# VHH binders against Growth hormone-regulated TBC protein 1 (Grtp1): the designs that were tried, part 28

Target 1, 359 residues: Growth hormone-regulated TBC protein 1 (Grtp1), of Mus musculus (Mouse) (q9d3n8)
Amino acid sequence: MDPAERAQAARARVPRIDPYGFERPEDFDYAAYEEFFSTYLVILTKRAIKWSKLLKGNGGVRKSVTVKRYVRKGIPLEHRARVWMAVSGAQARMDQSPGYYHRLLEGESSSSLDEAIRTDLNRTFPDNVMFRKTADPCLQKTLYNVLLAYGLHNPDVGYCQCCAQKPGSSAGLRSSLTGMNFIAGYLILITKNEEESFWLLDALVGRILPDYYSPAMLGLKTDQEVLAELVRMKLPAVAALMDGHGVLWTLLVSRWFICLFVDILPVETVLRIWDCLFNEGSKIIFRVALTLIKQHQEFILEASSIPDICDKFKQITKGDFVTECHAFMQKIFSEPGSLSMTTITRLRKSCRAALQAQS
Below, E stands for the ipSAE of ESMFold2; O stands for the ipSAE of OpenDDE; V2 stands for 0.75 times the mean of E and O plus 0.25 times the DockQ between their complexes.

## First folded at step 13 (VHH; framework vhh_etentamig_d1)

Design r3 (from q4 with D104Y; at its last look DockQ between E and O 0.85; V2 from the best seeds 0.00; counts 0 for: grease 25.2 > 24.2)
Fold by ESMFold2, look of step 13:
Formats: structure tokens, sequence, C-alpha cells
Structure r3 (fold): chain B 359 residues (1-359), chain A 121 residues (1-121)
């Protein structure tokens, strides 16, 4: 069959809406997707069986060497919410806080908080059928509730501060607001539970990624500089290219960090990354970033200008390398080499101090 | 009318080999990933192996990995399972299955009577 007939046949078999509710883009390659998914279905078959056997035990899900290995190989979708809640500590927090989420929803919200959230709702997942105002039920209200509760729970989050600045005067602030709505949206799609989504958001924003979403975004800025230093250590030719052009890493990677790869990488790849992020913490972000850069080092080094570098960094997040999520996840644990939390903690301390001295 | 016809089973001694075949008809065989599932007497079904629609990717249950090889010939609409170093624990009725799915959850569509493999002295 020729390529056009193969694409037409694939369109008849592959749903227009993916399992998460996202419409596929106009240029979606249905034939390539069928080939990918046929392989992925074999992988999912083995994972489902392995997890079923693991979960028959009396201990439930808790951190262990065995669970870490299983999580790295992928959590079946039917178990994701349960496993995320367990390994992140969100389940324990929720169990210790009966009624707390609902009491937050009774709290008084400001006009500026309400406006900021509603603005983000209109921009969140326009390509997802469950988030459209015509959906029944529509997940916009669920998203509003989770974001409202979190803004009241953690007053130093950017939602409480966004009206203090002129629109567009600080593009970084706007990006942080957008990132949290995307993160909460994915959590809602996976958990199908408002309160669980709130506690998983708290695990990410409050514990795994502290100070990413405050108005100063010091944690985010620090980790972008940490990535720069890791690239100097591990990929010196890329570092030399960046230094030669005076490139700011925030121009290249800010959305990778603030959105946790939502709308940067394919949905299933993002969820596989998040599987590991909830279990192993923030070093996963650096492993993903370093793997993308290392895999495409020769391509990046061809760049001749800052716009060219930016375009190449957009391109390295597309294609088969990231679409084939199982192989991609295997590479994030081999390609960066050794990456200790001791090294990351030391770099965070020095980079944070340097940023504060510059202000 | 989907049909899956398993063959090649029999009695073998431990350490022996068998090659199972599955003749498929009533659907476009080359469009589907395929699987072998086995059921020992008095036990529930156990997944054995699966293969992608082109044959480019395969995987196996831990209990058979290194001993069994799944393959397919899309021009003949036939799925194969080469079983080596057979053990008494491999005794079961072996079913050929078309892999289906609901969302991201795999399901099995097997309709044949299976083929009996007995491993004993």
Amino acid sequence: as target 1 above (359 residues)
Amino acid sequence: EVQLLESGGGLVQPGGSLRLSCAASGFTFSDYAMSWVRQAPGKGPEWVSAISRSGSYTDYADSVKGRFTISRDNSKNTLYLQMNSLRAEDTAVYYCAKLEYSGYRPTYDYRGQGTLVTVSS
C-alpha cells in the first residue's frame, strides 16, 4: 500500500481523540503512530502482568528498590494514580489532613486570584475535549477548584502575586502561572479526583520543586543555572557553543522546567517522566534535559546564531527519539552517566548564591 | 469471522523442543500485534509472549525468556512459538491471541481450542 492509502487506513483505525482526551493535530502521522503503538502494546502487556503480580502483596505500594525498578519501566495507566499517591508522599499527607481540601474551597478568594485562574482556564488544553466548555462534564470547574485550593494553601505561589505587575512586563511570571495549570490539568486527567490532584500538586510544587512557582522563581532560575553547569561538566562542546553566543539558558529550557515537559514532549513520554519524578524527585528533570542535549549534540553544534540554537532546542523535543517513550526512558538512566544528589545540591547552593548576589 | 487455529503440541520429555503454529484468518493479520497465552490444568491463563505487528519487537514472560522464541510470517498469516529446553512447568494448553486494547490496557482475543503441550518423562 502506498503512503497515502496507508495513512487513510490508519485514520480509520486510530481514534481522532487519544486516551487522555486530546485531539490529534492536523498533521498527525497516523501510520507512524500505529507502528509505534503496536510495539508499545507489547511493552504494556508485560508491564501490566508484572505490576499485577507486584500489587497482589499485602504491603501495598511503597518506596523500595523493586518499586523503583518497576516505576522506571513504566506504571500501567490503571495504577498510576495509586502509585503516584503512594511514592510521592501525597497519600500520607491526604490521610493526615481529613477535610482540609474542602475547607480550602470554602475560603475567601480575591478578585485578582479568581481572574488569574479563569484566564489560565481559557488557555488550558483547548485541544482536549474534556476541558472544553461544551463538554459534559467539563473539567474546567475541577481545574478551577484545584488551582483555587492550592493558591489558598500556599499563598506565596504566583497566582497570589500576578496582579502586582503590569501584563507582559515579566514574561517569566506569566510562564510560571501557565505551568501550574498544565500540571494540575494532567493530574486531573490521570487521577479523576480533585482532592488527589491537589495533594499531588502539593507534592510537586511544595516539596519536589520548591520555589519554582513563587513570584521570584528562585528555584526555577537556580535549576536552569544548575543545568548550565552540568552541561559544562558533561558536554563541554555544547557549553562552548553557548558561551560563544552568550546564550541565556532560560531562553532554551524554561518551559521544560516550569511545565515539567507538558506540551514539550508527547503525553505518554511526559507521564513516564512523571512516574519517575514522583518516586525519585527533581534529579529526573536533569536526566531528561541532559539526555535530550547529549543525543542531539552534533545537531546542536551545527548552530550558527542564537535563533538557530533556539530552533534546534525546539526540534530536539520532537521526533521518534521522544515518541518512543520506553526506549527514551531507558536512555535517561544511562546517557547522563553519574548524577548524584550530592552534586546537584552543591550546584544548587552555589548557583542560588550567585543569583542572589547579582540582584 | 475471526479464526485462530493452533497446532504443533504434543508430548515431550524435559529438555525437549516443540514448535507451535497458529493459522489466522478472518481479519488482516499484519495489522495486529499477537500473543501466546497458556493455561495449565486447574489454573488461570498466563501470558507467554507477544510480538508487534511487523515482528520488529518481541517480549516474553520471565519464566520462558531465553527458552522460547515468538515469530510471525505475515505473508502466510501465521504466528509461531519455538519452545526449547522445555520443563514440566510448561505443560499447558497454548492459545494464540490477537492483541487488542482498551485505552492503554491490553486485552486478548483468543478463539481457538488451543494446542496441548505435555512435558513429562
Scores: ipSAE 0.800, ipTM 0.941, lowest interface PAE 0.8, mean pLDDT 88
Fold by OpenDDE, look of step 13:
Structure r3 (fold): chain B 359 residues (1-359), chain A 121 residues (1-121)
Amino acid sequence: as target 1 above (359 residues)
Amino acid sequence: EVQLLESGGGLVQPGGSLRLSCAASGFTFSDYAMSWVRQAPGKGPEWVSAISRSGSYTDYADSVKGRFTISRDNSKNTLYLQMNSLRAEDTAVYYCAKLEYSGYRPTYDYRGQGTLVTVSS
């Protein structure tokens, strides 16, 4: 069969709308996806059986060596919300705070918070049919509630300030400053539960991630510098390229961090990353970033200008390497090598201090 | 109409070997991942093995890993299961199943009549 014929046949078999409600782009490679999915179905089959057996036990989902291993191999869709709730501690917090979420929603919100959220709603997943205003149920409403509740829950989150940047700032900078709406959106897609989404958001923003979403975004800036240091240690040629051109890492990877790879990587790949993120913590972000850079090191090193570097960093987030989520996840645990929390903590401390000294 | 016809089952002694076949028709066999599932008397269905559309990727239940081998011949529209070192616990009706993607959940849209494998001394 001619490649064109194969492509056409695949297009006929693969739905235009993915299982999460996203419309596939016009240039979507249906044939490549079908091939990927054929392999991934085999993996998912075994994983479904393994998780089913694990979850039938009376002890609930607890952090363990076994759970860690299973999480790294992926959580089946039917169990993903339950497992995320358990391993993140979100379930425990929810159980300890009955009615808290609803009380938040009954509270008075500021006009500024409301406006900021509404602005973000219009920008959240325009290509997802479930987030359309005409959708039933309309996930925009759910998203609004989750974001509102969280804004009230954590007033230190500079949600309003990140959104208030004047309309004249380049579309790129705006997208880099707001990621919480995208994170909340994915949580809603997976949990299909408004309150659970809130508590998972609380787990991510409040406990797993440092102060990424504070007005100063110091935690985010810190982690970007930490990545720079890790690259210097593990990928010195890339570090030399970046330093030689004077490229700020924030220009390249800010969206990776602030959006937790939402809208950067394929949906299933992001979810696999999040499986590990909820279980193992923020170290996973660095593993993902380092793996992307390492895998495409030669390609990156061909860059001859800052715009070229930026373009290449966009390109490395696309293609078969990132679509093959299972293989990709195997790579993030092997390619970066050793990455201890002790090292990360040390680097965070030093980088944060340096940033504060410059301010 | 989609059809899956299993064959190759029979009585075998412990430690023996059997090769199961599944003849597929009514769909483009090469476009689909396939699976073997078994059901023992009084037990629910148990997944045994699966294979990708090209045959490049295979996986097995822990209970059969190292003993069973799944393969396929797309030119013949046939799925195979080589079973070695058979045990009494392997006694079951074996079914061939077509894997479908309904979202990111593996589903079995089609299952044949099955073939009985009996392992007994």
Scores: ipSAE 0.808, ipTM 0.933, lowest interface PAE 0.6, mean pLDDT 92
ESMFold2 (binder alone), look of step 13: mean pLDDT 83; pTM 0.833

Design r4 (from q4 with S56R; at its last look DockQ between E and O 0.96; V2 from the best seeds 0.87)
Fold by OpenDDE, look of step 13:
Structure r4 (fold): chain B 359 residues (1-359), chain A 121 residues (1-121)
Amino acid sequence: as target 1 above (359 residues)
Amino acid sequence: EVQLLESGGGLVQPGGSLRLSCAASGFTFSDYAMSWVRQAPGKGPEWVSAISRSGRYTDYADSVKGRFTISRDNSKNTLYLQMNSLRAEDTAVYYCAKLEYSGDRPTYDYRGQGTLVTVSS
């Protein structure tokens, strides 16, 4: 069969709308997806059996060596919300705070918060049929509630301030300010539960990702600088390229961090990343970033200008490497090599201090 | 109509070998991942092995890993299971199944009668 015929046949078999409600792009490679999914289905089969056995045990999902291993190999979709709730501590917090979420929603919100959220709603997953205003149920409503509750829960997140920056601020800053809505959106898609989504958001933004969404975004800026240092240590040629052109890492990777790879990487890959993120913490973000860069090092090093570098960093987030989520996840635990929390903590401290000294 | 016909079962001594076959019809065999599942007397079904549509990726239950080999010939619409170093605990009816995904989990389409494998001294 001709490649074109194969492609056409695949297109006929694969739904245009993915299982999460996203419309596939016009240039979507259906044939590659079928091949991927066939392989992945085999993987998921064993994972389903393993997780079923684990979850039938008398004990709730607790952090353990076994759970860590299983999480790295992927959490079946049917169990994903439950496991995320457990390993992140979100379940415990929810259980300790009965009615808290609903009380938040009953509270008075500022007009600024409301406006900011509504603005974000219109930008959240325009290509997802479940987030359309005409959808039933309409996940925009759920998203609104989750974001509202969180904005009230954590006023330091500066949700309103990030959105209120006037249209004249550089395109780069705007992109950096919109991430929480995407994260919340994915949480809603997976949990199909408004309150659980809130508590998972609380786990991510409040505990796992320090100071990412504050008005100053100091934590986000810090971690981008940490990545720069890690690249310097592990990928010196890439670091030299970046330094030679005077490229700021924030220009390249800000969306990776602030969106936790939502809308950057394929949905299933993001979910696999999040499996590990909830269980192991923010270190996973660095592993993912380093793996992407390392895998495409030669390609990146061919860049001859800042726009070219930017384009290449966009391209490395596409294709078979990132679509093959299982292989990709294996790579993030091998390719970066050793990445201790001690190192990350040290770098965070030094980078943060440097940033503060410059302000 | 989807049809799956298992064959190759029989009586074998511990340490022996058998090769199971599954003839598939009624669907495009090459488009689907396939699995072997077994059911021992008085026990529930147990997944044994799976293979991707191209045959490039395979996986096995821990209980059979290193002893069993799944393969397929798409030109013949046939799935195979080579079973080596058979043990008494491998005694079961073996089924081939079309592997599918139902929203949030893998599912198995069983259509055959299975083939009995008895491992006994």
Scores: ipSAE 0.876, ipTM 0.959, lowest interface PAE 0.5, mean pLDDT 93
Fold by ESMFold2, look of step 13:
Structure r4 (fold): chain B 359 residues (1-359), chain A 121 residues (1-121)
Amino acid sequence: as target 1 above (359 residues)
Amino acid sequence: EVQLLESGGGLVQPGGSLRLSCAASGFTFSDYAMSWVRQAPGKGPEWVSAISRSGRYTDYADSVKGRFTISRDNSKNTLYLQMNSLRAEDTAVYYCAKLEYSGDRPTYDYRGQGTLVTVSS
């Protein structure tokens, strides 16, 4: 078949709305998607069988070398919420806390908190049919409840008006809540369970990514600087390019970290990254970032200006390398090389201290 | 109407080989990933192998990997399974299936009579 006939036929066959409720963009490559999904369906078929056997012997899932291997190869969508809850510790927290989530929702919210959340709802996933006010059910109410409960649960990162102490500081609460709204939205889409989404959000915000979503966002800023140092260690030509132009890494990768690649990478790829993030922790973010940069090192090095560097960093998150999620995930565990938590912890300590000295 | 016609089964001794074929009609064969599924007497269906629409990607159940090879010829609308080093536990009716994805999991669309493979010493 002619390439033009394939493109026309693919557009007629592939639904405009993806399986998660997102409208496909106007420039979506329907023919490439069909080829990708045909391959991925074969992969999913084997994974479904392997996971069914694993889960049959004991209905529970716990962290182990075997589960780590299975998670890296992909969690079938039918099991994803259950496995995330288990490997993140969220299930244990929920089981320890009967009724707690619902009691948070019974409490009084401030008018400031309520307004901040409702403002964010209007801009969360406008391209998802399930989040529109006309949807039935509309997931905006579910998202409101999860964000409200989390803000009351953890006042350091909630929608309260506890801003940075310095006059003129940016509105960190809005930035933090903006990132959390995308994360909570994905959790709701996958779990289809309000309370599970709350506990998974707590696993991410409270344990896996501490201080990412506080008003100062010190953990987030620290990890962006840690990435800069890892690039200096592992990809020195790229670091030299950045140094030569005086570009700050926060300009390039801020959304990668604060939104955990939501709306940066294809949905299937984001979910595969999150599978590993819930099981293995924050090191996964660095593996993903380093892999994107390393794969496109020659392309990045051709940049001649700061705007050109920014444009290249937007472009490296697109195309077959990231769309082919199974191959991509294999590469995040090989291409970065050694990356110990000891190294990350040391870099976090020094980078955090440097940021606090700048205050 | 989807039609899947399996052939090539028979009686074979352990260590022997067979090549199964599946002639497809009633749908655009080259648009779909395909699979072989088998059912031994008294057991439920067991996935054997699958192949992407272009043939670019294949995979196998652990029990057959290294011994079986799936392939397809899109110009002939035919799916194949080359079965080598056959064992008694390979005895089953073998079905050709169109792979689909429904809800949150893979599903198999097969309607053929299958082809019986008997491995007996």
Scores: ipSAE 0.795, ipTM 0.943, lowest interface PAE 0.8, mean pLDDT 88
ESMFold2 (binder alone), look of step 13: mean pLDDT 83; pTM 0.835

Design r5 (from q4 with S102G G103Y; at its last look DockQ between E and O 0.89; V2 from the best seeds 0.00; counts 0 for: grease 24.9 > 24.2)
Fold by ESMFold2, look of step 13:
Order: C-alpha cells, then sequence, then structure tokens
Structure r5 (fold): chain B 359 residues (1-359), chain A 121 residues (1-121)
C-alpha cells in the first residue's frame, strides 16, 4: 500500500477522539500514531500487570522506593486517580475534611470571581467533547464548581490582587486563573470526581507549588530564576546565548511552570509528568525543563535574535521527542544529571532573597 | 471471525526448551500488537510476553525474562514463543491474544484453545 492508503486505513482503526476526550487535529498523522501506540501498548500491558500485583497486596498506596520506581515508569490510567490521591496527600486531606468542599459550594461568591471563572470556562478545552454543552454529563459545570470552591478556599489565588500592584495589572489574575482552569480540567478528566479534583488542585497549588499563584507570584518567579541558575551550571553555552541577547527566562518558560505543561506538551506526556510531580514534588518541573533545553541545545544555539530564541523554545516542546512519552520520561531522569533537593533549596533561598531585594 | 490457533506444547524435562506457535486468521495480523498469556492449573491467567505490531518492541513478565523470547512473522501471520531453561513453574496452558486498548486499559481480543506445556521430570 502507498502512504495515502495506509493513512486512510489507520484513520478507520484509530478513533478521532482520544481516550481523554480531545479531538485529534485535522493534520493528525494516524499511521505514525499507530506505530507509536503499538509500542506503547506493550509497555502499558506490562505496567498494568505490575501495578495490579502491587495494588493487590492491601488497599493503600504508600510512598516507597518501589512506588517511586513504578510511578516513574507510568501509572496505568485505570489507577491514576487513586495513586495521585494517595501519593500527593490529597486523600488524607479529603478524609480529614468531610463536607468541607460542599460547604464551600454553598457559600456566596463575588461577582468578580464568578466573572473570571466564566470567562475561563469559555476558553477551556474547546476541542474536548466532554467540555461541550452537548455532552452528557457536561464537564463545564464540574469545572466551574471546582474553580469556585478553590477560589473560596484560597482567596489569595481567587482574586490574585495586591494593594501594592499597579492599577491595570489584571494580567496576573488572568494568568493564574488560566493556569488553574487547565490544571483543574485535566484533574477532572482523570478523576471524574469534583471533590477529588479539588483536593488534588489544593495539593498542587497549596503545597507542591507554594506562592506560584499568589498575587506577587514570588514562588513562580523564584523557580524561573532557579532554572536560569541551573542552566548556567549545566548548559553554560545556552546561558551565554541568553545573556548575550538579554533575554529574560520568564519570557521563555513562564507557561511551562504556571500551567504545568498543559497545552505545551502532549496530553499523555503531561499526565506522565504529573504522575511524578504528585509523588516527587516540584523538582520534576526542573527535570522536564532541563531535559527539553539540553536535548535541543545545538538547535537553540543557532538562534540569532530574541524572536528566534522564543520561536525555538516553542518548537522544542513539539515533535516526536515529547510525543513518545515513555522515552521522554526516561530521559528526564538521566539527561539533567545530578539534581539534588539540597541544590534546589540553596538556589531557591538565594534567588528568593535577590527577588525580594529588588522589590 | 478472529481465530488464534496455538500449537507446539508438550511434555519436557526441567531445563529443556520448547517453541510455541500461534497461527492467526480472521484479521490483519500485522496491524496488531500480540501477547502470550498462560494459565497454570488452579490459578488465574498470567501475562507472559507481548510484542509490537512490527516486532520492534518486546517485553516480558519478570518470571520469564531472559528465558523466553517472543517473535512474529507477519508474512506467515504467526506469533512465536521460544521457551528455554524451562522450570516446573512454567507448566500451564499457553494462549496467544490480540492486544487492543480499551477505555482505560489494555484488553485481549479472543484466545484460542491454548497449548499445554508440562515441565516434569
Amino acid sequence: as target 1 above (359 residues)
Amino acid sequence: EVQLLESGGGLVQPGGSLRLSCAASGFTFSDYAMSWVRQAPGKGPEWVSAISRSGSYTDYADSVKGRFTISRDNSKNTLYLQMNSLRAEDTAVYYCAKLEYGYDRPTYDYRGQGTLVTVSS
């Protein structure tokens, strides 16, 4: 068969809607997907068997060297919500807070919070069949409830305002809410459960990523500077390129950090990253970022201008390197080399101090 | 109608070797990943090995890795399992299966009658 006949045959076998409810794009290469997925299906088969044996032993998932290794190799979709809830601490928080989520939904919301959420709903996952008004159930209401409850639970995030901010600085509010809407949307797709999604969102926003979503976004700014320092240590040629053009790292990587790679990397890859993020914490973000940059170092170094650098940073998040998620995840644990929490903690302290001295 | 016909089983001594075959018909064999599953007397099914549609990727249960080799010949619509260094614990009925992906997990699409492998002195 010629390539066109293979593409047509593959299109008949591969569903147009992926397992997460997203429509595949018009230019989707169905034949290439079948080749990729045939390999991935073998991987998933072994993972399903290994996880089934692990989970049969009792009823709980507890952090251990074994669980860490299994999570890095991938959590089967059938177990993902359960494992995320366990390893993140969200299950424990939910168990200790009976009725709390529902009481938040019975509370009064402000018109500004309600308007911000409704604006984000219109932009969230238009290519996902479960988020359309014709869906039954339609996940837009579920997403509204989770975001409303979280905004009431953590008012600093819900308003993203600070008296010290300049008038007309609503861009920070939209950015933090935009990131949370995508994050919450993925959580809902995986858990199929409002309350679990709320507690997982709290695990991310309230504990794993502290001060990312506050009005000053000090945690987010700190970690972007930490990445800059890690690149200076590990990839000095890239750092020299950035210094030579005067490019700020926030211009290149802000959405990587605030959206946890949603709409940056393919869905399955994002979920594999989140598997590790819930278990191992925020150092996973640095591993992913460094891996993207290191793998494409020679390509990035060809840049001749700031727009060219920006374009290359968009391009390195696409293609087979990130689409082949199992191989990609293996590389995030080898390509960065040594990356200790001791190093990250030291860099966070110095970068945070420097940022606070600027204010 | 999918048909999978396993063959090549028999009685072997511990340490011996055996090669299983699975003749496929009723579907386009080269379009699907394939798997071997075994069931010992009185036990539930146990996954043994799987192979991608082109044969480029294989994997094995820990209990058989290093001793068993899965392969396929797409021109003959045949799946193989070479079993070396056989142990008493390998005694089971061996089935081949077409692999697919269901809602949230891998699924098997019909198995034949299987072929019995008995490892005994």
Scores: ipSAE 0.785, ipTM 0.939, lowest interface PAE 0.8, mean pLDDT 87
Fold by OpenDDE, look of step 13:
Structure r5 (fold): chain B 359 residues (1-359), chain A 121 residues (1-121)
Amino acid sequence: as target 1 above (359 residues)
Amino acid sequence: EVQLLESGGGLVQPGGSLRLSCAASGFTFSDYAMSWVRQAPGKGPEWVSAISRSGSYTDYADSVKGRFTISRDNSKNTLYLQMNSLRAEDTAVYYCAKLEYGYDRPTYDYRGQGTLVTVSS
């Protein structure tokens, strides 16, 4: 069969709308997806059996060596919300705070918060049929509630301030400030539960990723600098390229961090990343970033200008390498090599201090 | 209509070997991942092995890993299971199944009668 014929046949077999409600792009490679999915289906089969056995035996999900291993190999969709809730501590917090979420929603919100959220709703997943205003149920309503509750829960998050920046600020800064709505959106898609989504958001923003969404975004800026240092250590040629051109890492990777790779990487890949993120913490973000850069090091090093570097960093987030989520996840645990929390903590401290000294 | 015809079962002594075959018809065999499932007397169905559509990727239940080998010939629309070092606990009816993805987990479409494997001294 001619490659074109194969492509056409694949297009006919693969639904345009993915299982999560996203419309596939016009340039979507259906043939490549079918190949990927055939392999991944085999993997998921074994994983489903393993997780079912694990969940039946223990009466619950607890952090353990076994759970860590299983999480790295992927959580089946049917168990994903439950496992995320358990390993992140979100379930425990929810259980300790009965009615808290609803009380938040009954509270008075500021007009600024409301406006900011509504603005973000219109921008959240325009290509997802479940987030359309005409959808039934309409996940925009759910998203609104989750974001509202969280804004009230954590007033230190600069959700309102990030959105209030005047239209004239560079398109790049706006894109960097809108990430929480995307994260919340994915949480809603997976949990199909408004309150659980809130508590998982609390786990991510409040504990796993401290200070990412503060007005100063100091935590985010810090981690970007940490990545720069890690690249310098592990990928010195890439570091030299960046330094030679005077490229700020925030220009390249800010969206990776603030969106936790939502809308950057394929949905299933992001979910696999999040499996590990909830279980192991923010170190996973660095592993993912380093793996992307390392895998495409030669390609990146061909760049001759800042725009070219930017373009290449966009391109490395596309293609078979990132679509093959299982292989990709194996790579993030091997390719970066050793990455201890001690190292990360040390770098965070030094980078944060440097940033504060410059302000 | 999807048809799956299993064969190759029989009586074998512990430590023996069998090769199962599954002839597929009624669908484009090469487009689907395939699986073997077995059911022992008085037990529920147990997944044994699966193979991707191209055959490039295979996986096995822990109970059979290292002993069983799944393979396929897409030109013949046939799935195979080589079973070595058979044990009494491998006694079951073996089914060939088309592997599909349901709403939240993989599903098996098997319509065959299966083939009986009996491992006994």
Scores: ipSAE 0.804, ipTM 0.929, lowest interface PAE 0.6, mean pLDDT 92
ESMFold2 (binder alone), look of step 13: mean pLDDT 83; pTM 0.837

